# Designs tried in a protein design chat: miniprotein binders against q8pzi1. Part 6

Target 1, 353 residues: q8pzi1
Amino acid sequence: MNLLKTQLKGDRVLAGKEAVAELYKTGYFGRPKDDGLELSLVEAAYLQSRGKLDIELEGKLLGFRAFFEQASLRQQNFELKYIVYKDLKERGYYVQPSAADFRVYPRGSHPGKSAAKIFVHVLSERQPLSVKLLQESVASAENVHKQFILAVVDEESDLTFYEIKSASPKGEMPEPFPAVKADATFLEDRVIAWDAEASGALYSRGFYGKMLDPERLQLSLVESLYLFSRGVIVVRDRKGKIFSFDEFVEKASEIEGSFLRKYSAYKALRDSGHVVKTGFKFGTHFRVYRKVESIEKIPHSEYLVNVIPEDYEFRLPVMSGAVRLANSVRKRMLFAVEKGEEVEYLDIGRVKM

## First folded at step 2 (miniprotein)

Design d4
Fold by ESMFold2-Fast, scan of step 2:
Structure d4 (fold): chain B 353 residues (1-353), chain A 93 residues (1-93)
Amino acid sequence: as target 1 above (353 residues)
Amino acid sequence: SPEEAKKLAREVQKLLDEIRKLGDEELAREIKELKLAVEYLKLEGDPEIIKWLARLVEFLKLEAEELGSPELAKKIDELEQLVEKLKQEAEKR
């Protein structure tokens, strides 16, 4: 009813004691300070747009445009944060500004009834996103049992929300490889296994490679190193010399980019009970299956996997494209972060708020 | 006594600083708000502010429970007792 008179000061909008009762205790806007209420710039802009506030600067009343321009000078990424804040408020959420941008309460709840369940981080589609900082943010949210959401604002001010969570995928395959021994040869960009019994078992029971004929199995380089490291195959060059692990890695790295990083992820997924195939057709490194019972009836893969280094910086359009592609084929998008000998996973999916 | 109320408020602020060191950035924000609420109560002896402070303590309890720290749980229990004592002292006036 009555407009609350407020003052713009620094990166805050200050209101008197009556605003504590009218805005904070009822709608959970702002933070109490001294004997009044301190509103963030996004809260003040929203409330001004709703006809709840008059905002003054040095005795001058500011209209919405004038305040928005002042707020943009006073807060980094104000315009992006306002777009997201307004959207969430119009969807009926209770939203509190936080160090991570926003805390959001679940539908049908508010700050006085339950804890916030969602952290929302706001960024422009043009902003690079460090995977290391992203993992730290996701871990912090998960430690307090909150969902972590990225709100990405594109050049047309359209919003897309992504849920990001850590993942520990577990497959259901009882044995990561069959107990056989085979001689194999490193040829061009492939490894060929020669023994009919071993080739058949690796293909039909282990779901490795592709049969060239009943006696010969073609293996990718990551599959070959995995089987070699477990003593299942002995890999020789064209002249019959046996490769060491390091010699194989050197040769494979000449042929395909980021080979050792891809191998680390391949190994981790196989060791956790998955069947893993190359994902080149979908622009990803791997397609991952939780369980395969028969080579004649291979199900749809559960995950598409991209392997990235620990120091990777996401370009958001690329991330968005990968997630959209996975969703279009009804799969989850996993990013496997190579961290020395360990691999950690981020599960990224588009969500509707 | 106004002096006893001010002493209790200082004890609450000290305990909030200790809790802040054990929590994450989200908990630090709630602790900062609680410190401001205690300062507000010191300036204005409004009984309604005490009810608001109790609600903020409940917020902090929920955030700390999500962290799953036994040390935080002990500090939060101590904070709740101090806030209740502050409430009782204000009601005597």
Scores: ipSAE 0.000, ipTM 0.081, lowest interface PAE 25.2, mean pLDDT 79

Design d5
Fold by ESMFold2-Fast, scan of step 2:
Structure d5 (fold): chain B 353 residues (1-353), chain A 93 residues (1-93)
Amino acid sequence: as target 1 above (353 residues)
Amino acid sequence: SPEEAKKLAREVQKLLDEIRKLGDEELALLIKYLKELVELLKKTGDPEKIKLLAEAVEYLKEFAELLGSPELAKKIDELEQLVEKLKQEAEKR
């Protein structure tokens, strides 16, 4: 074990031909180039910390601190990337630095045997994360059949890993709603359906709303618009005037600024065969069930759903809280991204590496 | 006051342990999450943790309705009152 002599140049550490045999052929560190080895800054720092190489800059030997400080000046978020790289290496993974931060090989595999299966993106918990950029990164990974993982570093340098994937949830309900017709009134911030037979059918077969008494059903605004748009209910104001779709949307949006976004997601989930429950106050927007057979014994929901706009910026502590809640009860956390008439889903779960 | 907030946090943790005994494994997992939030609140004083705790208590209430247990419902009502007191103490600063 001879210490290899290397040179810091730009955002790379350059080593001679001996490093190809000692580091690349044995541990797949670096990239062979021009009869030598090119190491990323995180690889060089890790190997220096293990006593495997010396690093020089302009004829001066750099200790670990001096090199780490130089690397921090030469690469954005170097400190965070080093923390994640070191953690993955200590877990026994083969890891290749890339433009998307890291490519990771599954346990029992290496670069010479198979392709990397995991893309890891490194982020501080304090950095906002654009939903658009996240969806693009997830799509890029999925297009080459790789998992996309976020490695989130907190202020104490603790790591949490999240797997993010696109989702197309499908329910098993045979009908989106019962074939009934009912008269209803828009009152203050809710809708009341008056017909006992229709109210009973909507509640017990469609799993809509909450019964106020045996003859009257209270519906949320998103449930009401969905049923109204399908001709199942007729919604009137206090003066008896029937709402148009646009008039209902306008009034509901005055009460709830995010109404249209929630409605788009509610409609998409119902249309795909799910039972959707609203009213999870200060938590997720919806609880979603793949199949419900009886109102007397409702199963546990498969998904918790938060609806977000296309231009949303994730605050990672909020995302972490939502995912942790879902994981604590073994449910999937879905973020429904509203894109006008379409809704796309991101399935976010905490994983152990 | 900080001392009153710490006292309320301890009362919340005690009540969460009592609630865990009345339910199934899914309830136990949710209680573990709530205890983690309370521990973080004790260490950091982060008001965001109080919001997350209130959100999780609301989910717990809906879960209790599905189980139909009057004993569980009573304990969750006590929990909601304690969390509301924690929120009011946080809002004083």
Scores: ipSAE 0.000, ipTM 0.229, lowest interface PAE 12.9, mean pLDDT 81

Design d6
Fold by ESMFold2-Fast, scan of step 2:
Structure d6 (fold): chain B 353 residues (1-353), chain A 93 residues (1-93)
Amino acid sequence: as target 1 above (353 residues)
Amino acid sequence: SPEEAKKLAREVQKLLDEIRKLGDEELAFAIKELKEYVELLKKTGDPERIKLLAYAVELLKLWAEELGSPELAKKIDELEQLVEKLKQEAEKR
């Protein structure tokens, strides 16, 4: 391609009519407008680094460093966007500017052949990521049937890509036992159910709790409230007084951080037909199974689940660690976002472009 | 050396089996999943999986502290030290 004269103006680099033939029609760089071509700052920097164009500002020729510095003043996160853009171009992708940061065309395709299928959002690993912003971005991509990918740039300029999508998991377990009733006692930080037949059924068929012996079932607080709300257990204090729902919540919340949020997610997952195991596994709140046939043949969990509030701010290294763990054991990482009376899920996985 | 890394990986797997005996069924599932990390390490030689194993061991240590078992905590400390040696040896390749 021939060296072209261009001008930096605002957040754009403007080129004449010849650039349409030499940059747009050959490589789909920029956007034709009037008799010329508008380049984004990242496109212009990439092309300048390849010796394809000169960039002037108010009659002064800018070298690569001078242009890069000007671009960083004119566009938020320009440096990070350039790193991601260059990486995707070197992988052979066609890439267009987007409100999300970039639109990417499927491998083996280009703008003239098909629609872009991927939105890429660029973020530093040190920037907190609002779950609200993330959910809005994912919803916007899904509304137009595109994948949403987060490109995270670390302090060494290494790049990791994550696919993020909404999820509506559905299990295949039967409903809880509405006819079974057990008396239970709230003891310090746990609930013990005393009826041997009901306890056995809850454990062996519903996969609730842990048998302490053949006659007694230990339940987590989240499991206990779920079974209590279904009328399956009656929970008493050590003096025999029956708990109300609100009294149980109050006491459990004093013992266990974020109890109500975890309960909402537990309830949603159980109500959708899953077996949900509580306890700390790889830093997640729950292990979730689509179907369990017997306690002697428990499969690997399908999901690891972390429950977060709707105002949560992701620390990207923590998110990365959780996703890498789930992926390494061939599970999906779900973040359950508690929104009052409902729970929404984000499925986050690492991808290679 | 490749031989030293394989030896350390086998020692990690042996220690994971000892840790499994100190807990309940939930710990057994966590240990099974960690053994799968080590098996993949031995087959692929992927240095990033060693970092992931180290992170998983840190999470296991936090969980053991919650369980309140001093013997379990001690064994997980041994595991952490062994994984660090494995990391150092694999990174030399």
Scores: ipSAE 0.000, ipTM 0.205, lowest interface PAE 14.2, mean pLDDT 80

Design d7
Fold by ESMFold2-Fast, scan of step 2:
Structure d7 (fold): chain B 353 residues (1-353), chain A 93 residues (1-93)
Amino acid sequence: as target 1 above (353 residues)
Amino acid sequence: SPEEAKKLAREVQKLLDEIRKLGDEELAELIKYLKKFVELLKETGDPERIKLLALAVEYLKELAEKLGSPELAKKIDELEQLVEKLKQEAEKR
């Protein structure tokens, strides 16, 4: 028997009614229309590579290379989409091309059995990714109760999949503050609390800072501003002058890049019942714990958190690095998007398809 | 191309109104949301908004499958094709 005869038209490959039986009803390729079958360029390339169809353009039969070149002219990022499509097909998935790139059916399912559960968006590693676009895409997928997956193709055509979802983390700590008051001094790049009883309570019950000795507590700048804003500590300069909120922010911002942005995220996480540890261990802004019962037995943190502005554009290697870091220490990576008084979270994890 | 993109946006808006007439309360709420995106497309021409519209169309398809209406399914398919044309025009610049 001859291969199915098809025709390239615009950004589609058109096949007759015989293709409905041979490709759509057996493998769910294409979209039935009228009495024939419409294939996307990606589907047609894949099927041609498998010896399932012949593609003709204006009376001329196209080999795989010729068709691939034509498809590349007709569709932006065709090469990247083909790489991802082929990979998913070789893994045994049923995949439907869509305006969002791909709809993917869960393992053991197909279009005739259940709805697609996964949207896959294809990107080059070199393409900047707007946080605004990402949040809107994730929200759109979640509104239809589907998972949102990024398929990132690097310069060597290696492929990595990331699941992205919105998050609203809630901690279980009953109160973010011990009922204490302490005097503290702003020194160089840190704050020291001097009262032994209050320092002990902040450390052992509030899980703030690190003890310098049995009587004195060292606090990070974001921890200090949080406690100061709640009246738990009074922060003075070396000459005894008390800081205002704005004076503290000004001084801290001279020392620490993006201080106010990091403070907003720190405050939001503490206010939602988490224990938050500062310091750039693992290269992230924060480690976040849902509940801590004792300073002597701190559990594994749930999240590593990086704080970014609303207008941030991800460089995908940076995103990949952060996600890989969290995974290596068995934690989830949250990106906290600072929007003035509000903070929104994106949970990004590497997945195996 | 700007004139063609605006024409396609108007066709999408008209089709959304036709789809709303065939759907239930859930579809009516989604259509209100989608019309907001189309108005922004007419003003900005932002191709990223077209991708978001495409994702929302997938939700509309899923809701319509519950209703089992051939006329509704046909109009949603027409909407998907118009959104794809908008995407192609935006990507041409």
Scores: ipSAE 0.000, ipTM 0.193, lowest interface PAE 17.6, mean pLDDT 81

Design d8
Fold by ESMFold2-Fast, scan of step 2:
Structure d8 (fold): chain B 353 residues (1-353), chain A 93 residues (1-93)
Amino acid sequence: as target 1 above (353 residues)
Amino acid sequence: SPEEAKKLAREVQKLLDEIRKLGDEELAYFIKELKLWVEILKETGDPEKIKRLAFAVEELKEYAELLGSPELAKKIDELEQLVEKLKQEAEKR
């Protein structure tokens, strides 16, 4: 008999001194403790499935099914964690349990040679994920110089991995608006600027709006408030009365859901030197460009942006759909988290492990 | 219980001070951050601070393994166990 004998205790599987030599020193399974080896439940299940050890509970030998059922009672989401652990091991990674569920050593590295570089958090596609909890997890990983990976398990036990990182995008546009002044009118769900020269400059040098004809510029509501707040346009109602900032916000909020939140993100992106396009062309709130030199040669946008509140809870299929959409058009997916006066960004991308 | 969480937080603080005495200057940054998060946790009971503490303890543990100090590694292992108990206590709610 060459199988190691182990004991299930609480949420751990305990093995003797021989397991340190046979499992830890060879494959970095478990952790040495008190002259023995302490294995997590997922490590023990994986090793049992490969014929490396026997697991006993109070002297009773447990087969794979019996152990799996016991582990599921002892650890929340054990089934999901096992699926992810097994996948990562089969890809050839060294994997250790962590506060984020797993820490992963990149290829060419292992425990004792260098620090892990990846934290993996496991969840079901059916679980809601608080953006606040996500930001805290990402910040925690980045604070110790590690990547944060989200491993999402679907109903068929298929895995998709997402890298999530904080972002501080900076554009290269020298000025957020040209030095012009235009009169404009609030009509229906948009603003029209009437001055041909100013409209031309806003469109061709500022990359705002869309020309209705050679003399008139159509602006979205967020573009209009941005330009109005900078004194570039004066916005009147249909009776000629000039809007105040608050009056504009009130009227725009009646027309457009989450208007002020979207405006905060639009303003932040423009102020940081980006060209920002509206209109849901790709099902997102904005398309964002680091630099645009000419209206005739607009490059592909670098980012698609969705604006979300700080109390937002991700539905993972929606997040997956947004990321897939961005990838399909060779862009990165940013979520702009509105926090009153500030906007923070999460860059979410699908990765291959 | 809140009393048990406060007791565990005090034990974590004491162990962090012991680890600081055994470590080099590279540990100073992480020990300072860990002590701050433990203070915030003791005051607020914030589970996100417990998560941050656990991440930092994992980094400290890997640092000890690279350094090759058995005494430091043992103290960090004790710290990891206390932080795990603190996490479990917080998650009970």
Scores: ipSAE 0.000, ipTM 0.283, lowest interface PAE 17.1, mean pLDDT 81

Design e1
Fold by ESMFold2-Fast, scan of step 2:
Structure e1 (fold): chain B 353 residues (1-353), chain A 82 residues (1-82)
Amino acid sequence: as target 1 above (353 residues)
Amino acid sequence: SPELEELILIIKWLKRLVEFLKLTGDPEEIKELALAVEYLKLEIERLKKEGDPEKVEELLKEIQRLAQEVDKLKREAEKRQS
């Protein structure tokens, strides 16, 4: 039986004129160049595994193992990229190797029919990923109107795909707040508002806090600072001294880790018209609602939110766990990237290819 | 059940996350994980009437073991902070 004869040269595999007709025009493998076909190492490995070609190096025929070992020496993360490439090919996708690992064509499409719509970036779960670099990669894909997918390969060679996109969520809650003023006291790890009428309005109209009884509202520390900064509440210590903004931040930061960062995100979400519920029922910092009409008829939240600093390094198992937990309750996971008073959002969801 | 299949995958990911946190020891992430595990335990208990009873019991045993492992991590992280 006659197989296509190819040559391993550097980080590519070179095939003759016949390969253009047999591999490129039929299956869109490789790139035509100089009257022949240039294959990436992952394409060549895949085609060799399917009995479509032979690969030689310096006159010596390479078996699959020998070629795979050579490819691993010639391309960083070759084995991870091969796992992802093979998976996508077996799912029926047309895939083009690129500087951003892979460009993928939508289901039922190919290079001759439409443009690639998906960028896939391949990572081992053990590799940290800078949020800054991730934001840059997402922005680059979005700038050319392509979806950004992160393909994470774990230690068992199991593969999970995540769609990552920037977000600018906007709620539909009316501004301003109920026109109320309330006196409040900082107690242990929370703030209590004492005015019954104001407490009722903040709870039932603004969806702040939790009523301890018909006369008193319990507020979380981030809710309290937000209302204090808006002039809605005055917060005193147990001896009657009024807090300044900085004094409140100092005391709250002793009680709650990353308090100021969480506050910045809470403020940004509230200012953009959302109802934001604090508390860690699902291992996230916030639950976010686009619109709430009544405290007795609260809809399902649209987002679960985790707040991270701009210098954050994503640990992929942590990210994967958070995303899967959000998905289990039919919500999207937002990572709010804190940049002082400015907040940017990454919307991360698991996708099935 | 599609819900049970998704819970199996979530438990698999949480097990790997526990192994990762044994190495990093981040106390805040461990506390968040503990809350997530408790939530999933309640969800699995809710599904007793809707899925394969033997699969649900297996998942309950796995989540209970995971909860114990996370509690140990939390105690060890709190000792290191001291």
Scores: ipSAE 0.012, ipTM 0.345, lowest interface PAE 8.7, mean pLDDT 82

Design e3
Fold by ESMFold2-Fast, scan of step 2:
Structure e3 (fold): chain B 353 residues (1-353), chain A 82 residues (1-82)
Amino acid sequence: as target 1 above (353 residues)
Amino acid sequence: SPELEELIELIKYLKKFVELLKETGDPERIKLLALAVEYLKELIEKLKKEGDPEKVEELLKEIQRLAQEVDKLKREAEKRQS
């Protein structure tokens, strides 16, 4: 019988020296310390469920239920962490507790052979996730060349894994806009450009807007401000007065929620060589193309983009839905985080472990 | 049909998204959801030409139900504005 005697102490389960040979050297469970082995609560629960050890608390033997209840009182989110740990172990991974909840070794590796390559953070589907916390966690993992995985547990205890990484997308468009000039008018909730030659160039070479007719181009408000700020269009109101940048922003902000935030992301993507179109059909702010050569042969877009503020709290069902939509159409989901005048990107994708 | 599979997955996603928006009441996201439902209506019209009539009719009813839920969310969000 490989049934080891152990003791629950604080947030650890302590085993003797025999556990080092039977659990650590065979499966890399726990951490050797002095002449014994320290197991995390999650490791101890897993091993107890497999009949590998007995756990005592103050001289009393604990069954699985009693230990699980004690562990849940001693560690925040113990139940969720146990679900994730058990799943990864059953998939054949070597898994160790860490500050990120778990560090995971790639297939064919183990703690004694190489460094862990994956950090896993565990959350309930019902928990909000700060974008600031997420960016810090992702940066921390990337600084040590590790993959960051978010493990989301739903109410049915089903697991979904997401890879999250910082992104600096670069497009291949040689110019953000063609060298043209046009007069335009701000009408209701859109801008109309009146010059036929310039409108044609903006549409067919710049991939801006939609042709209202053969001579006139309809532009979105973010497209209009981008072109206006570059001196490509001059925007007037219905009475012929030319807008200043600030006046345009004020009027556009009355029409579109979070206009400036969306504009910052639009501008950053266009300046980095992308073609940017509305993403409303996919429930996103934008769909983004790395390169477009002809309006007659538009390729599939590479990215769907949601623009969020720096203080954003992810609701995981919303994040999950956005990622799922992108995956269903073979696109990557980017979240553009606005930090004043700077925009940072998080690339979030569903992964199979 | 790849389009039919996409439609089924999008309907499942949007149902879940509606439940989230009932809790949060975010007007901008409700607007995006309304546009996504219009996309589903466009997609089901294309599938009417090649799909199983019974299955297409079932999905059309699901899309109409989603449209009604979105309209309700929009009206509730408008009441909360102040």
Scores: ipSAE 0.000, ipTM 0.332, lowest interface PAE 12.4, mean pLDDT 83

Design e4
Fold by ESMFold2-Fast, scan of step 2:
Structure e4 (fold): chain B 353 residues (1-353), chain A 82 residues (1-82)
Amino acid sequence: as target 1 above (353 residues)
Amino acid sequence: SPELEELIKEIKYLKQAVEFLKLEGDPELIKFLARAVELLKKEIERLKKEGDPEKVEELLKEIQRLAQEVDKLKREAEKRQS
């Protein structure tokens, strides 16, 4: 008989010696154990759907529906994992179960030829995704030189894959700010710098702010605090009193939500040699340039950046929308995770498997 | 509440993404925005029992406007395919 007989036991399906030759040595399904083969529930369901094996439970033969229902009772998220496993197998990948749900071998390779290169984590579109747990998972994959892929299953059982990487973006601007000094005033919700020479240098060489006329430059609040902290500008209130760093943060925080978090990310990006443009173009906090000769010449490696707190939980449809928006304008989407005085980056992109 | 503040931030992002979409168009983005709107609507309705009632009603009104905008963009995209 070409159809293999197997037994459902716990969260595994057990097959005899013949299955090692027919399933493991040919297709790398399961794990040899003792004289037989141990299959995961998703592997068994896939192979049963392909007519490769029969599954029995307590002496009774289970049809596909009966086995699928049993598997769903025995393994959390079995339905989601099956959808992902089946998709990857139909694309021609070799796939093995792992603690990260699946490990996947490079296209054109198999377990006997190379190490797995991809960890795939499966979740429902409805599940919130903790940024802390995501960063830990990404770091674990990267420490063993594997890609981390998020497989998101929606309510229609449609599947989307996202590659998530840590990032350490480095700019190429040789001077983080012009060597100038200017007096500035905090007016309403903005800062105005008054010295024509300094304003011109900040705008044309540092790519800060917007010129209001030849003599004055308008700066965003995060730009202003950055320049103030570097000693490039001195910021006064309307009566001439100089702000301290803390006084500026207090006032800016009353005007702009998440100001200090945005400032931390802005500072980190500027300090790493980038030009950073503020505002809300393309639905992100920042547009980031590796090197700028003029604002009209945008580098190929332009980034869109959203700043999030370290306790943030992604809602996957919103994350997906942000990633798609960046892709539609041919930019990379970075999430800047604010961790007090430090900022870490996650690069999230949709991938085709 | 902290949950309402997060929802407000996500709604602001969706509003700006919808405005951008009116200029460029992207069927995949329209699909994702429609799902995001539906998910946020359910979350806001859940918080109706424990959140600020006035703020919850304001957010529901906002998300309903976004749903109508996304639906309009879907119909316009469908017309382009025919």
Scores: ipSAE 0.006, ipTM 0.308, lowest interface PAE 9.8, mean pLDDT 81

Design f3b
Fold by ESMFold2-Fast, scan of step 2:
Order: sequence, then C-alpha cells, then structure tokens
Structure f3b (fold): chain B 353 residues (1-353), chain A 100 residues (1-100)
Amino acid sequence: as target 1 above (353 residues)
Amino acid sequence: SKVVVLIKGTDLEKLEEAIYKIFEKALKLGAKVRVEIEGDTVVIAVEGIPEEVARKIAEKAKEIAEKYGLEVIVKVEGDPEEAKKLAEELLKKALEKAKE
C-alpha cells in the first residue's frame, strides 16, 4: 500500500494536501493548514505505528523507534502522552491535542458532529500537583462545559483516569438545631456535655458526639466549638471558668494539628445541612452524610473529606490511595480547600473511559 | 495466595469500620484488595501475598468482624485466578441465606 510522505519540523509533522482527505476527513487526525495537514507528534507516532505514513527528517526516513526518540527530545512527556493517546484511540474515541494535553469527543460522536466533552491532562505518578493549578484547570474546563480528567501513568505504564470536579455539596438536614442548652467541660483532649436531656437531644436529633453513658455526651473539639459558637453549649475548664472563642481555639490547637482549618470546613459542611462525623475512622478528617433520620439507622456516608490548605501540593500516590479507599467503602473523596473565609471542594473519583 | 472475606451486618457504621480496618491491614501487608458492598453484605478479596500472610489477614479479619458483632465467613486459597468466582459464589450464598 502507498504510505503518505510527511516531514518532521519542530514539534509538528507536516503532510501534503492528500493527507487532508486520507487522515483528517476520515479520522479527524491533525489540523488543516496552508493546503496541507499539520499533525501533532503523538498523532504522527500513532499513524506511523499503523502503517499510514512515512516520516522524514531533513531527507532521511525515520523508522518508528528513530521518530519516537526524536519526538521525545522535542516534547516534554511525549512518551506518557503517547501512551494515553494510544489507549484512548484503541477505546474508539476521537481525540485531538489541546492546551490541557487532549480534548476527547463523546462516544458515538466526532469533531464534525459535536464539541469535545472532555479535557484530559497527562501526568506521571511521580509529578507533584499544585491544588491551586488543579483548581484553575478544573474551573477552565467547567467554564466551557467540559469534564476534567487526569490520566496518571505509573512506572509500569499502567493508566488510571481520575475525574476532578468542583463541588458544592448540599445536605438535607432540617433547621433549626435542637433547641437545647447544655453545660460542658473541657477535659484533657475532649469535651464532655452534662445534662442528660440536652445530651440526648444533641446525640439523637443533631447526631453530635458519642454517648459515654445514658446521661453524658462526648464531643470532638470541632463539634464543641461549633455548638459553643451557636450558643448551644457553654464550655468550662476543670475549675469552672468559661472559655471564650479565642481561648477554646488556642487550647484546641495545642491538641489537634490544623484545628482552625478543620473547624472552618466542619462549620461549612454543617451550615450547608450535613451531618458530619469526626475522627480518623477511614484515615480522613470527616465522613459526611447528606441526611440522617435516626441514630439507629445511620446510612452510609456520601463523602470522605480531607481538609487541605490553599498552597497544598498533591503527591499522586497519596491522592490515589485516598480515592481508592473512599471507593472501596462506596464514598466520594472530597478535598476541602481552606481559603480564609471560604471553603471550596474538589471531588476526585476514579473513572473508566 | 488469596483471601476472600464475606461480612454481613445490619449496623452499617460498624460494617464500614470493620471494612476499613481489614482493608488498611491488607494494604500495609502489600496486598491487592477489592471490596464489593451490596446493602448489608460486603465481600473483600485480597490477593498478591504469600499464604502465611494471607492466613494472618484472614485471622485478623475474623477478629475485627467479631469485635463489631458482625457475621463473617473467611476462605484462604493459594491460587489467585479464582478470586472473582469465589467472591460471587459467597455473595450468592449470603443473599440466598438472607432470603430464608
């Protein structure tokens, strides 16, 4: 069969006008330019591997290995991008290069029929990922109504795809809060609420804390500050002195790392109508419930939540581990990004393409 | 070697806590872990480990489930190629028992 002749120039492979009919109009490879076709390096490598074209550099014909090595020198992460591109093509997707690495068209569609639905960003599992840059990329995709997917390539060249989206979770818990007031004491690393009736109401209707016995409720530090800030409990030290908000934060911060940051996220989730359980039961800061009707029939939580600072950098194996753990217990993994007065959420889940 | 753990309980919070502890223990021992949850029934498949380690995971899984008052069935096998079939068979038997 007659192969199309092309030339490697810079970070592109250039083909004549015949390639427009044979590659672009049939498979949407490349971009028509100056009466010819301009192919990205990953498209050219894929097409060469399928026997569709010959690639020359300065009059010299390049075999697949020679071209692949040249492409690797001309484009950062070329080999990772090729692995992802080939995988998506073999799954039957139409894929085009973009600033995010790739744009992918919906199943049963192509560039001539509809807009691309997915942006894919390619990373090595060893590459750190800034949460600020991630949020900017996700927002950019969402602004043009596209799904944002990370394609993570490990050392064995295995692929894992993650969907990342901004989230604005809304719970269904009714207001107002239980109309109770309770006296409480800060003891060692926890708060104990007295007054059996108030403690029972906070536990059975508000789903706060854990009952130590039928008359006394143990509250976590973030739960305690939340209830104190709403006037539901009064917290005293062992000598009977009432804590101020700032005194409570100071003491709690000595016991619990990043206490105020965790409190901000706890408050935001409770204020948005969720039941929030504290403690590292699944190795996360919180587990979050959209609605709880009875203490005797607590459903599976919808989310596991980790609170992170705005300047956080993900290590992808750690992110992968957190997502896998959430999936294993049928929950979504939320990262709550603390931004001073606001808390923003990234919803990260593993997906199959 | 392979371990399949089937756990059943009506207290979903205790069930989730038991699953988490078993999953965490298996991962720390270098195992590959799959978890399937169907209502009040969970199947945990653990593979890619020596038989000695598999038996330790099985023993610990039983201890954890018993501590939370959960029904548990554990099977240990040296051949990893049947993990899905065994898990599906155990889930089917548990669902048949629940309908009785």
Scores: ipSAE 0.000, ipTM 0.343, lowest interface PAE 12.1, mean pLDDT 81

